Miniprotein binders against Checkpoint protein hus1 homolog (hus1). Designs and how they scored, part 13

Target 1, 271 residues: Checkpoint protein hus1 homolog (hus1), of Dictyostelium discoideum (Social amoeba) (q54nc0)
Amino acid sequence: MKFKAKISKASILLKTVQNIMKIYNECICHITPDKLRFIIQSDFNDGMQVFCEIQRSLIFENFTIESLSDNEIQFQLDLESLRRVLQSATSNGVSDIFTNLTKVRGGPVLHFIIKSGTSGTVIFQDIPIVLLTAQQMAQINEPTLPDPLVHILLPNLKNLQKVIDKMKNISDCLKIMIAMNNRLSFEVETSSGSISTFYSGLDHPQFGDHVLSPDLQATVCVDIKKFAKVLHIHQLKPSEVVLCLYERSIIVHVVLTDIMITYYLPVLIKN
Key: E = the ipSAE of ESMFold2; O = the ipSAE of OpenDDE; V2 = 0.75 times the mean of E and O plus 0.25 times the DockQ between their complexes.

## First folded at step 5 (miniprotein)

Design hb1 (from H1 with A8L L11F A15L Y18F Y36F A40L F43W)
Fold by ESMFold2-Fast, scan of step 5:
Structure hb1 (fold): chain B 271 residues (1-271), chain A 80 residues (1-80)
Amino acid sequence: as target 1 above (271 residues)
Amino acid sequence: SPEELKELLKFLEELIRFAKELLEKGDPEVKELAKFLEELLKWAKKLAEELGSPELKKAIEELEKAIKELEEALKKAKEE
């Protein structure tokens, strides 16, 4: 197999990596002719999952990919290692960043060549990877879920993150309520009382021809620390963030230009 | 608990500053935040009554005044 590319928009890729890395530091990287995908599976982190898709043309130019399995490659990758490479490439001004799949000392690596535009300094960095077969990749599927119980567009994420970060110091369980009449609330309970924040006038996403009754309402509890980690995505300034509640999980669907990130968080069931 | 109340009062102070920034920027979220601040203030007053501290009562009165000023400013901005 062959993979080589020049990385464009390295700052966007860095911010994306920094955000998903907060969920877990190891992921599956899947490169196709059209997309770069980062996948964090539930077995790595207490039931949380992340599926991140980036349009290939946003981050790769001078792109070559060849494999016997439909020109797709997939491997396990340490996100902290990738973050360090991207950070070093972006911290000292404009750099040309080239990457390719190769072998070092018999092991597969994702190789990087970073050329400083200012000094002409060249840095070589390798990230060890674990190659996955097409068969192994075929077993990695994004969850298939029915229509959500309720859904809503989240308010400004930066503002919400500040509120949730404070609530996180009070309780481990975040109660989330969505009402299809444009309302959303977050609540944490203590032995001495409760703190609730209310939002009204929010929009609901359009899911094709499906229209939910405005009288519908649902409430779930999630791990507040996990939810807080998701809100760091505000750093990428998404155009739209959808929150969907299901009986056993919640989904946070983040829409950016040429990037889509979906977070799956388990619902806490009290028995 | 005294520690819980002190943390709540700090939280209220920070959120009031944040709400004021949102108001200056014309951010519509300031209305929902102001309502949230009223709920937190009500909770703080309840906890302070149980503790009976004069110093905490004064701190709560200052926060109440700040929230009232925020609500008056918000009402004026919305009417314009």
Scores: ipSAE 0.000, ipTM 0.180, lowest interface PAE 19.8, mean pLDDT 83

Design hb2 (from H1 with E4W E7L L11I E14Y Y18L E39L F43L K46Y)
Fold by ESMFold2-Fast, scan of step 5:
Structure hb2 (fold): chain B 271 residues (1-271), chain A 80 residues (1-80)
Amino acid sequence: as target 1 above (271 residues)
Amino acid sequence: SPEWLKLALKILEYAIRLAKELLEKGDPEVKELAKYLELALKLAKYLAEELGSPELKKAIEELEKAIKELEEALKKAKEE
């Protein structure tokens, strides 16, 4: 098994890592000939999941991957450690970053070589990893869901984050309503009544050839702190952010050039 | 169903294209990949016979030809 590459666009990778790290600080990293994937599983963060896919060509150049399991490599990785490496490489000006899989004192590590462009310094950093077998990776599946009850494109994400951050101070439960006539609302309840923020004139994404009736609407409740963490993705300036409501979960699907991130949040269900 | 059949054939076509690219790069895994592609073809051939699909029969013949071309290229690469 071999992996080595030069990391391109380290700032984009850093921002991606900073965003998903808000959900949980450990992930599964899956490298294939055409994709780099970060997966955060539901087991360790109260049912919240993240599936992040990046086109290999966006992040890696001078790329070599070899394994007997279809040239795929997967391992558990501490995202805070990766963030520190990437931040160190980007904070002091332009740097060339090289990475490879190796062993240090008998343990597998993701090795980094950071060559500073502003000074002649070369820095070596190692992140310990836990290698996963192809069989273990086969156990890790993105949920297969039916068509959503309702869906909508989210409004300006930075402005939405400000609204949700204020609502977060009032209640732990966020009520989300989507109507297929281009309407979205967020509501929190107080002892004296309710506070709602209402949006109209929003677009709906096209899913296949099926068109939902404009009379359809659905309402769910989610943990507002979890939802707020998702909205940090505004820092990546996505071209499209889709919100889908299901009976037991919501999905936030984030579309960027060569990057797709899907967040799964559980719906709060009455006991 | 037609969707199921279409997907299986596209995956096999993709794998053959990938194997050719890896061979051009001198990747040592390409020999093992060619073996797995041959096994996938044998399974598809068996399934086509059980299901009686004429569409599969033609697609299988084309994939057999592509795998033979890959095997021939591998023999030439290792010739010394």
Scores: ipSAE 0.000, ipTM 0.067, lowest interface PAE 27.6, mean pLDDT 80

Design qa1 (from PQ1 with F15T E19F K35E)
Fold by ESMFold2-Fast, scan of step 5:
Structure qa1 (fold): chain B 271 residues (1-271), chain A 88 residues (1-88)
Amino acid sequence: as target 1 above (271 residues)
Amino acid sequence: GKVTITVYINGKEWTITVFGLTDEELKRLMERVFEEIEKMGITIEVRAETLEEAKEIARKIAEFLREKGLDVRVEVEGNTVRVEARKE
């Protein structure tokens, strides 16, 4: 197999990696002719999953990929290591960054070549990886869910993060209610009291085959600290953030130009 | 010449190989490394085309880290120079 590319928008890739790693520092990196994907599985973070998909043309130029499995390559990758490489490369000012898959000391590595425009220095950095077979990758599936019970577009994420950060000091369980008449509320309870915040006049995305009745509403409870971690995505300034409630999970779908990030959080049933 | 710097943080390894490393570039690299180790220990291994060159690079790394208030030990093992830094 062969993968080789020039990284074009390293600062965008760095910001994406910084946000994903807040959930967990290990991921699966999946490279196809069309996309770069980062996948954080539920196994090591209490059922939370992240699927991040980046259009190849946004991040890679001079791109070559060859494999016997439909020109797709996948491997386990430490996100902290990737962040350090990208941060080092971008902090030096003007640099050309190239990456490829190779072997060092018999082990597979993601290799980086950083060519400084200011000094003419060339820096090589290697991140050890664990290659995955096509069969192993086939076991890693994004959940297939029916239409949500209810859905809504989230209000300003930066302001919402401030609200949720105050609420997490009070309770570990966040009650989320969405009503299809443009309403959203968040509530935390303790034995001594509760705090609620209400939003009205929000929009609903066009979703699925059917328009949901405005009389529909649903309430779920999630881990507030997990939800708070998702809200850090406001730093990427997404154009649209959709919240969908299901019986056993919630989905936060984040839309950016040529980047799509979907967070899956389990619903707490022990209310 | 060619210089290889291997950094161990949280049991993870990342390797940097540099051609024509300048003192300014080494300083910038060490400032990034210091940000990561402020609350924990770190091990840096330096390998170059010659042991003398590796020792020179390791000495500069050790000096930088000591100036930041870290307790630094330098050891030679074969053709590799190891720099261990801990918060005092």
Scores: ipSAE 0.000, ipTM 0.373, lowest interface PAE 14.2, mean pLDDT 83

Design qa2 (from PQ1 with F15R T17V E19I K35E; at its last look DockQ between E and O 0.01; V2 from the best seeds 0.00; counts 0 for: pae E 8.3 > 1.5, pTM E .676 < .8, off the site)
Fold by ESMFold2, look of step 6:
Structure qa2 (fold): chain B 271 residues (1-271), chain A 88 residues (1-88)
Amino acid sequence: as target 1 above (271 residues)
Amino acid sequence: GKVTITVYINGKEWRIVVIGLTDEELKRLMERVFEEIEKMGITIEVRAETLEEAKEIARKIAEFLREKGLDVRVEVEGNTVRVEARKE
C-alpha cells in the first residue's frame, strides 16, 4: 500500500488535532482518495466519540494513495505525536512538510519530512502506527441517528466557554435545555439553589424536510468537564455549531469550510 | 552530517533525524522541547556521524537547558550521548 502527500495547510491541521486530542489521545486515522478522517471511539473513553472529516484538497497536495482496499488506508495513531510534528513544522517559519506511509525495523510508520527554506535543514520524524484491515475499519461506524429531540445553533462559543468554565467549578453535572422557540439554557444545581444562564433568539437550522414544533423542548444532563472540552473548538472559528439533544446522548456538529467535526457526549442519569 | 536526536518525555519517544543541523535550528528544536516539559524529567539522546559531534551537540543542549534553570546531567553511552534534565 502507498500514501504520500505534501501538507499545504499545516496550521489548520495542527489546530484540529489539538482540539480533538483534548477528548482522547489515541485515534483511528482513515485516509481515502477524497478525505482525511480522525475517529475517536474507545471502550475506555466513557462513551465520548469524535468523528472529524477533512476534505483532502484542503490540507494535501501532490497526493497519492493506493491500496487493495479501494485505495483506503486506516491505522491507529497517537495524536500527541502528530501534534508535535505539526507544531515543529508550523513554528519554524518557512517550512515544507511531506508525509508518506513506510516501514522501518520497528514496523509501519507515518514518515514526515520537514524542509526549512531558511536554513536548508531537513528534519525526519516517524510516528509509529498500527495498521487496521478493511474488515476492522468496517466495524467502526458512525451511528446512523434519527432526528434529534431538539436542536439549536450555539451562541458565541468563546463567551459560552467562559460561562461553562465558571460553572464547572461548582458542579459536575450540567443541565442543558433547548426549546424550539429559540431558547437555550445551561444550569448547575447547588445544595442551596441553582445557577443558570439563558439565551434567546437563537436559530434552529433545518435538518432536511423535518420541521419541529416550536412548543417542543427537552432537557438533559451531561458531564460539565466533558462539555467544556468540546467548547475549545471555538479556536477553529467554525461557521456553525449545532447542539442536538437525544435521549441518551448529545451531539455537537461543528461546521467549517471543508471540515466537519461531530462530538458525541453521553447523557448522565442522575441518582 | 546526519544527527539523530531522541527525546523521551511523558513516557513517549520523539525521534528526530536531522541533516544539516545548524545552531539556529538546534535552538528552535530545544525551545519547542522545553515548552513541552511538565512536572516529569526529560531525557535526550544524541547520535551523530562521530561521537565528538554528538558530544558537541549534547553540550549545546545541556547549556540551553541549564540557561533555563534545569538541573542537567550528561553521560556517554557507547556512540550515544545522553542528556538528562529535571525541573526544580
Scores: ipSAE 0.012, ipTM 0.584, lowest interface PAE 8.3, mean pLDDT 85
Fold by OpenDDE base, look of step 6:
Structure qa2 (fold): chain B 271 residues (1-271), chain A 88 residues (1-88)
Amino acid sequence: as target 1 above (271 residues)
Amino acid sequence: GKVTITVYINGKEWRIVVIGLTDEELKRLMERVFEEIEKMGITIEVRAETLEEAKEIARKIAEFLREKGLDVRVEVEGNTVRVEARKE
């Protein structure tokens, strides 16, 4: 098993890591010839899941991968450790950063070489990893969900974050309603009433071959703190963000150039 | 009674439903609303159990916004009182 690459877009990778790590620190990394994937599973983080896919060509140059498993490698890593490495590479201006898979006395590691273009300093860092088998990886699948009950494009995320930040101080339960007539609403209950924010004129992306009726609407409740964590993705300046409601979960699908991030949040069961 | 305050700002609608609205609570609410006023005018609609109550609440809102240096107009339409405010 071999892996080596030059990280060409360390800043983009850093921003991505910084955002997904807000969900959970432990992450599965899956590297293929075409894609770099980060996966956060629900079993460990109170039901939230993240699937992040990045085009390999965006992040890695001088890329080499060799594996008996179709030239794919998968491992578990600490995102904070990766963040620190990437931060070091980006803080002092333009730096060359190289990574490879190797083994030290303590086990397998991702080895990083950071060369500063300005100071001439070379920094070596190792991140311990846990190698996963292809069989283990096969058990880690992105949920295949049917078409959502309702879906809508989110408004400006930065502004939405401000709204949610205020609401999170009022209640832990966020009621989300989507109407297929271009309307989205958020509601929290207070001791004396309720506070709601309504958005209109939002677009509905086409899912599949079916056009949902404009009269269709659905409402779910989610943990507002969990939802707030997702909204930090505005820092990546995504082109489009789609909110999908299901019976048992909501999905936030983030579209960037050569980057796709999907968040899964559980719906709170109304007692 | 039940009071509904709807705030329109920057294409957004903020609806607040309160039972037993106090002056202190209204003030707190208006402070939060004021923080959201950046560049554009706002419209606030007040609906209450009685028009008189709605007018009184709207008056308090208008006074608050005027104290903040905004140009404020109050209009009554049916059972709803509308407060419009703009930055000079």
Scores: ipSAE 0.078, ipTM 0.564, lowest interface PAE 1.7, mean pLDDT 88
Fold by ESMFold2-Fast, scan of step 5:
Structure qa2 (fold): chain B 271 residues (1-271), chain A 88 residues (1-88)
Amino acid sequence: as target 1 above (271 residues)
Amino acid sequence: GKVTITVYINGKEWRIVVIGLTDEELKRLMERVFEEIEKMGITIEVRAETLEEAKEIARKIAEFLREKGLDVRVEVEGNTVRVEARKE
């Protein structure tokens, strides 16, 4: 197998990695001819899952991928190590960043070459990885879900993060209510009362051919700290963020140009 | 020539190989390394084409870390120079 590429838009890749690593420090990295995917599985982080999909052309130039399994490669990767390498590489000013799969000291590594455009300095860094087989990758599936109970487009994510960060200091459980008449509320309860934030006039996304009655509403409880971690993605300035409520989980779909990130969070209390 | 700087942080190895190392690049690299050490000691191993070159690079690293307020110890071990830094 062979993989090599020049990393373009390294700052976007760094910001993406910084956000998803807040959920868990280890992920599966899956590279195909068309896409770069980062997957954080529920098995290792208290039921939370992340599926991040980036169009290959956004991140990689001079791209070569060859494998006996449909030119796809996958491996386990420490996100903190990747963040460290990318941060170091982008902090060197104008430079060319290259990556490839190789072996160092007998073990597989994701290798990085940082070439300064103005000086003759070349820097090499390695991240140890664990290669996964095509069979192991085939067992990693994004959840298949029925139609959501309710769904809504989230308000300005940066402002929402500030609201949730204040509520996080009060309670561990965040009550989320969506009404299909363009309303969204967040509530935390205390022994002395409750604190709520209300939003109205929000849009609902298109969800297939299924149209939900405007009289429908649903309420779920989630771990507020997990929800707060999702909102950090505001730094990538997404064009659209969709919140979907289900009986046992919530989904947050984050839409950016050439990047889609889907967060799955378990519901704490069945409503 | 070729210089290898190995940084040990929180039990993890960060290996950096540099060709054409300049004082400016070394300072930038050490600033990144310093950002990773908030509350723990750090170990840096320097290896170059000659022991003399490794010692000079280690001296500059130690000076940088001491200026940042760290307690720094430098030891020669075979063909490598080891720099240990801790908060005072």
Scores: ipSAE 0.374, ipTM 0.794, lowest interface PAE 3.0, mean pLDDT 86
ESMFold2 (binder alone), look of step 6: mean pLDDT 79; pTM 0.773

Design qa3 (from pb6 with E19F E32R K35E)
Fold by ESMFold2-Fast, scan of step 5:
Structure qa3 (fold): chain B 271 residues (1-271), chain A 88 residues (1-88)
Amino acid sequence: as target 1 above (271 residues)
Amino acid sequence: GKVTIRVYINGKEWFITVFGLTDEELARLMERVFEEAEELGITIEVRAETLEEAKEIARKIAEFLREKGLDVRVEVEGNTVRVEARKE
């Protein structure tokens, strides 16, 4: 198998990596002819998952991929190491960044070539990786969920992050209510009562020809610290952020130009 | 000449290979390594085209880390020079 490419838009890739590594610093990197994917699979004790999909043409040019498994390659990758390489390459102006899959010192690595335009030096950096088989990759699936109970477009994420950060100091459990009449609320309980924040006049995303009744509403509880981590994505200034509630999970869909990030958080079950 | 530097911090590692390493580039690399260290231990392994070149690069790395207030040990192991730094 072979993979090589020139990295374009390294600053966008860097920002994406910086944001998803807030969830976990190790991921699965999946490269196909059309997409670059970063997958953060849940630990069995935590349940949170992230699926990040980037259009190949946004990030890679002079792209070559060759594999007997439908030209797809997948491996475990340390996001902190990738961040360091990208940050080094972008810190002082523009450099040409090339990457390829190879072996160094008896192990597989993701190799980077950083060509400085102002000095005569060429920097080579290697990130050790763990190659995954197609069989191992087949066990790493994005959840298949039915239609959501309710859904809504989130308000300004930066402002929401400030609200949730205050609530995080009060309780570990965040109650989220969505009503299909353009309403969203967040609530935490205190020893003396509750604190609630209400939003109205929000839009709902469009799902083909199926529109949910405006009389529908649902409430779930999630781990507030996990939800707060998702809100760091405001730094990427997404065009749309969709929140979907299900009986046992919530999904946050983050839409950017040529990038889609989907967060899965488990619902806390109250007796 | 060709220089290979292995950096191990926070339980993670990466390899850096450069041609024509400059003092400016080495200093920038060391600043980044120091800024990202969140545990008390940093391990750096240097290999170059000659052991003497590796020793000289390791000496510069050790001086940088000592100036940052770290306790630094330098050891030669075969064709590789290991620099270990810890906070006092």
Scores: ipSAE 0.000, ipTM 0.257, lowest interface PAE 16.4, mean pLDDT 82

Design qa4 (from pb6 with F15K E19Y E32W K35E E39K)
Fold by ESMFold2-Fast, scan of step 5:
Structure qa4 (fold): chain B 271 residues (1-271), chain A 88 residues (1-88)
Amino acid sequence: as target 1 above (271 residues)
Amino acid sequence: GKVTIRVYINGKEWKITVYGLTDEELARLMEWVFEEAEKLGITIEVRAETLEEAKEIARKIAEFLREKGLDVRVEVEGNTVRVEARKE
C-alpha cells in the first residue's frame, strides 16, 4: 500500500474540512485514483451522515496510489487534526504541501511536509490514522433512497442561516414544509405561540426520472441545531443547494465545481 | 393575541405569522427583516385582534426602522396598519 501527493487548492480543502467537521470530528477518508471522499457515519443516537466527494485532480497533483484492492485506500481520520495541518499550511503566505501514507514507530500515519515559500522553513506533521480493510469499507454505503416526497432549491444560504439562527433560539424543533408550487416554509413554536416564515418563487431541480405534481406538499420536523450546522456550507459559495424531504429523513445536496456534499438528517416528527 | 405581520421586500412576499408576540421577539424579528431588505424598500402589514393593538405594534416597527436610517410612512386601512420604509 502506497499513497503520496502534493496538495493543490489547500484553501478549498481547508474550507471543506472546516464545514463538515461541524457535524462530527471523526470521518472515514477514502482515496481512489479519481476521487477523495470524506464520510461521516451516523451516530446511532444522532443519525446524521455526510458524504463528501471531491475530484482527485482538484486537490492532488504529483499523485501516486497503489493497493491490492483496486488502488483504493481508506482510513479513519480526525478532522480537527487535518484542519490544524491545513490551517498552518495556508496561514501567512504560500506553502507547498506534500502528504504520504507511512508508519511512525509501527503505527500508520498520514505524514505532511509543509514547505514555506517565504521563510524557507520546512515543517513535518503526522496524523495517526486507523487503516480500514476493503471488507470494512464495503460495509460503508451511502443510503439507497427512492425519489423524494418533495424537493426545492434553497434560497440564499447566508440569509437563510440568519433566519434559522434566530429561530434556533426559540425552539429545538424546526418544521419544514415544501410545496411543489415553488413554496418553502419554516416554523418554530414559542411559549407565546408560533413563528412561521414563508418563501415563494423558488425553483425545483430536475430530480430523478419522475416529475412531481405541483399539488404535492410534505412537512417534516428536524433538529434545528443540526439543520443550522448544515447551513454553514454557505461559506463555500455553492452554485446549487437542493433540499429533499423523505418520510424518515431529509437530504441536503450541495453542488460545487468538482465537489459534491450530501447531508442526511433524521426526521423527528412526521406531519 | 394573534398578530399577523406580512413583509414585502422588493416585490417578494415574506409572510410571518406570530401569536402573542413580545417586544423582545418583535425586535429580533425586525432586525432580521432589516438585514434581508438591505438597500431595498420594505412594506409591512400588521393585523391584530384590535386596531389599537395593530397601531401600537406598527408604531414600534416604524421606530425601529427610523432608527436604522429609513424613511418611514404609516397608514391605516380597515383593520390593517401598513408601514412602508425606504432607504433615503
Scores: ipSAE 0.012, ipTM 0.429, lowest interface PAE 8.4, mean pLDDT 82

Design ra10 (from PR1 with F17R T19V R34F)
Fold by ESMFold2-Fast, scan of step 5:
Structure ra10 (fold): chain B 271 residues (1-271), chain A 94 residues (1-94)
Amino acid sequence: as target 1 above (271 residues)
Amino acid sequence: SEIKVTITVYINGKEWRIVVEVSTDEELKRLMEFVFEEIEKMGVREVEITVEADSPEDARRLAEIVAEILRRYGFDEIEIRQEGDTVHITARRK
C-alpha cells in the first residue's frame, strides 16, 4: 500500500476541514484515484452524518496511490490534527505541502512535509491514523433514500444563519415546512408563544426524473443547534444549497466547484 | 388573549415575512425587540406590520406598543390604519 501527493489549494481544504469539524472532530478519510472523501458516521452526534467529496485533482497533484483493493486507501483521522497542519502551512504564506502514508515506530501515520517558499525552512508533521480494510470500508455506506417528500433551494445562507441563530435562543426544536409552490418556513415555539419566518419565491432543484406536484407540502422537526451548525457552510460561498425533507431525516446538499457536502440530520418525534 | 403580529419586509425585491404569536404584552415586547434587532442589522428602511388581537381596543393598544419599539429602532415615520380587531402599520426610517 502506497500513497503520496502534493497538496494543492491548501486554503480550500483548510476551510472545508474547519466546517465539517463543527459537526465532529474525527472522521474516516477515504482516498481513491478520483476523490478525497471525509465521512462522519451516525454513531456520533446523535445520528447526524456528513459525507464530503472532493475531486482528487482539486486537492492533490503529483499523486500516487497503490493498493490491492482498486487503489483505494481508507483510515480514521483526527480533523483537529489535520486542521492544525493545514493552518500551520497556510499561515506562513506560500508553502509547498507534501503528504504520504508511512510508518513511525511500527504505527501508521499520515506524514506531512511543509516547505516554506520564503525561507529554506522544512517542517515535518505526523498525524497518527488507524488504517481500515476494504471490508471495513464496505460497511460504511451513504444512506440510500427514496425520493424526498419535498425539496427546495435555501435562501441567502448568511441571512438565514442569523435568523436561525436567534431562533435557537427560544427553543431546541426547529419546525421546517417546505411547500412545492416555492415556499419555506421555520417555526420555534415555547409553552407561551411562537415565532415563525416565511420565505417565498424560492427555486426547487432539478431532482431526478420525478416532478413533484406544486400542491405537496411537508413539515418536520429537527434539532435547531444541529441545523445551525450546518449553516456555517455559508463561509465557503456555495453555488447551491438544497434542503430535502424525508419522513425520518432531512438532507442538506451543499454544492461547490469540485466539492460536494451532504449532511444527514435525524427528524425529532414529538408527541 | 391571543396576539398575532405579522411583519413583512422586502430585501432585494423579495418578500420576507415574520409572524409572532403570544398571549401577553410582555412576551410581545420581548419578541418584537428580538426581531427588530435583526431587522436593524439588515439595513431595512421600510416594514409593514399587522397586529391582530381579540378586540379593537386591544389591537389599538398593542399597535402603540409596537410603534414605540419601532421608534426606538429609528422608524420615525409611522402610519397606522385600523380595521376592527386588526391594525396595519407602515413604518419607515431614513
Scores: ipSAE 0.276, ipTM 0.748, lowest interface PAE 3.4, mean pLDDT 85

Design ra11 (from PR1 with E21F L31F R34M)
Fold by ESMFold2-Fast, scan of step 5:
Structure ra11 (fold): chain B 271 residues (1-271), chain A 94 residues (1-94)
Amino acid sequence: as target 1 above (271 residues)
Amino acid sequence: SEIKVTITVYINGKEWFITVFVSTDEELKRFMEMVFEEIEKMGVREVEITVEADSPEDARRLAEIVAEILRRYGFDEIEIRQEGDTVHITARRK
């Protein structure tokens, strides 16, 4: 197997890594001829999952990939290590960043070559990885869910994050209601009172070929701290953020140019 | 004693409102402070507030608590209209 590339949009990749690592610091990295994927599994993360897809052409140029399994490679990767490498490469101005898959002392590593354009300094960095087989990767599937109960486009994420940050000081449970007549509300309760925030005039995304009745609505409860972590994605200035409610989970689908991030959060079930 | 307060603000032409259900004056003050700290950061210049209580006397008293909080957050033009157990407040900052 062989992988090598030049990283062309290091600042965008860094911001993406910084945001998803707020969920968990270890991921599966999957590289195909057309995409770079980061997957955070539920096993060590209280049921949260993240699936991040980046168009290969956005991040990699001078790209070579060769494997016996459809020219795909996959491995376990520490996101803190990747963040550190990208941070050092971007903090001192523009650098040329090259990466390849190799071995050091018998172990597989993701190797980085950082060439400063201003100083002539060359820095070498290695991140130890754990290679996964195609069979192991086949066990890692993004959930295939039916159509959601309800869905909506979220309001301004920066303002929403501020509201949710205040609410999380009151309760650990966030009650989310979506009505298909363009309404969304968030509520927290204590034994002595409640606070609710309402939004109207929001849009609904076109979701598959199904059109939901405007009379439909659904309410779920989620862990407010987990939801708050998702809202940090406002720093990437997404063009569209979709919230979908299901009986046992919620999905937050984030759309950026050539990047798609999907967060899966479990619904809290009371006894 | 159940107290219901509804705050309506407009941000970029979109309506946003908050409804608070509390049982005591202290709970009302705490939740209102939390809400108005956030509204202040959003640069809102006009709000509409409805206070519903168990009696006209309670509604007026609670509306005065709300008005004091509004003044602390720079809403210096306050208009109050009472209808029985309900008081409507419109507040503006210039």
Scores: ipSAE 0.000, ipTM 0.380, lowest interface PAE 12.0, mean pLDDT 83

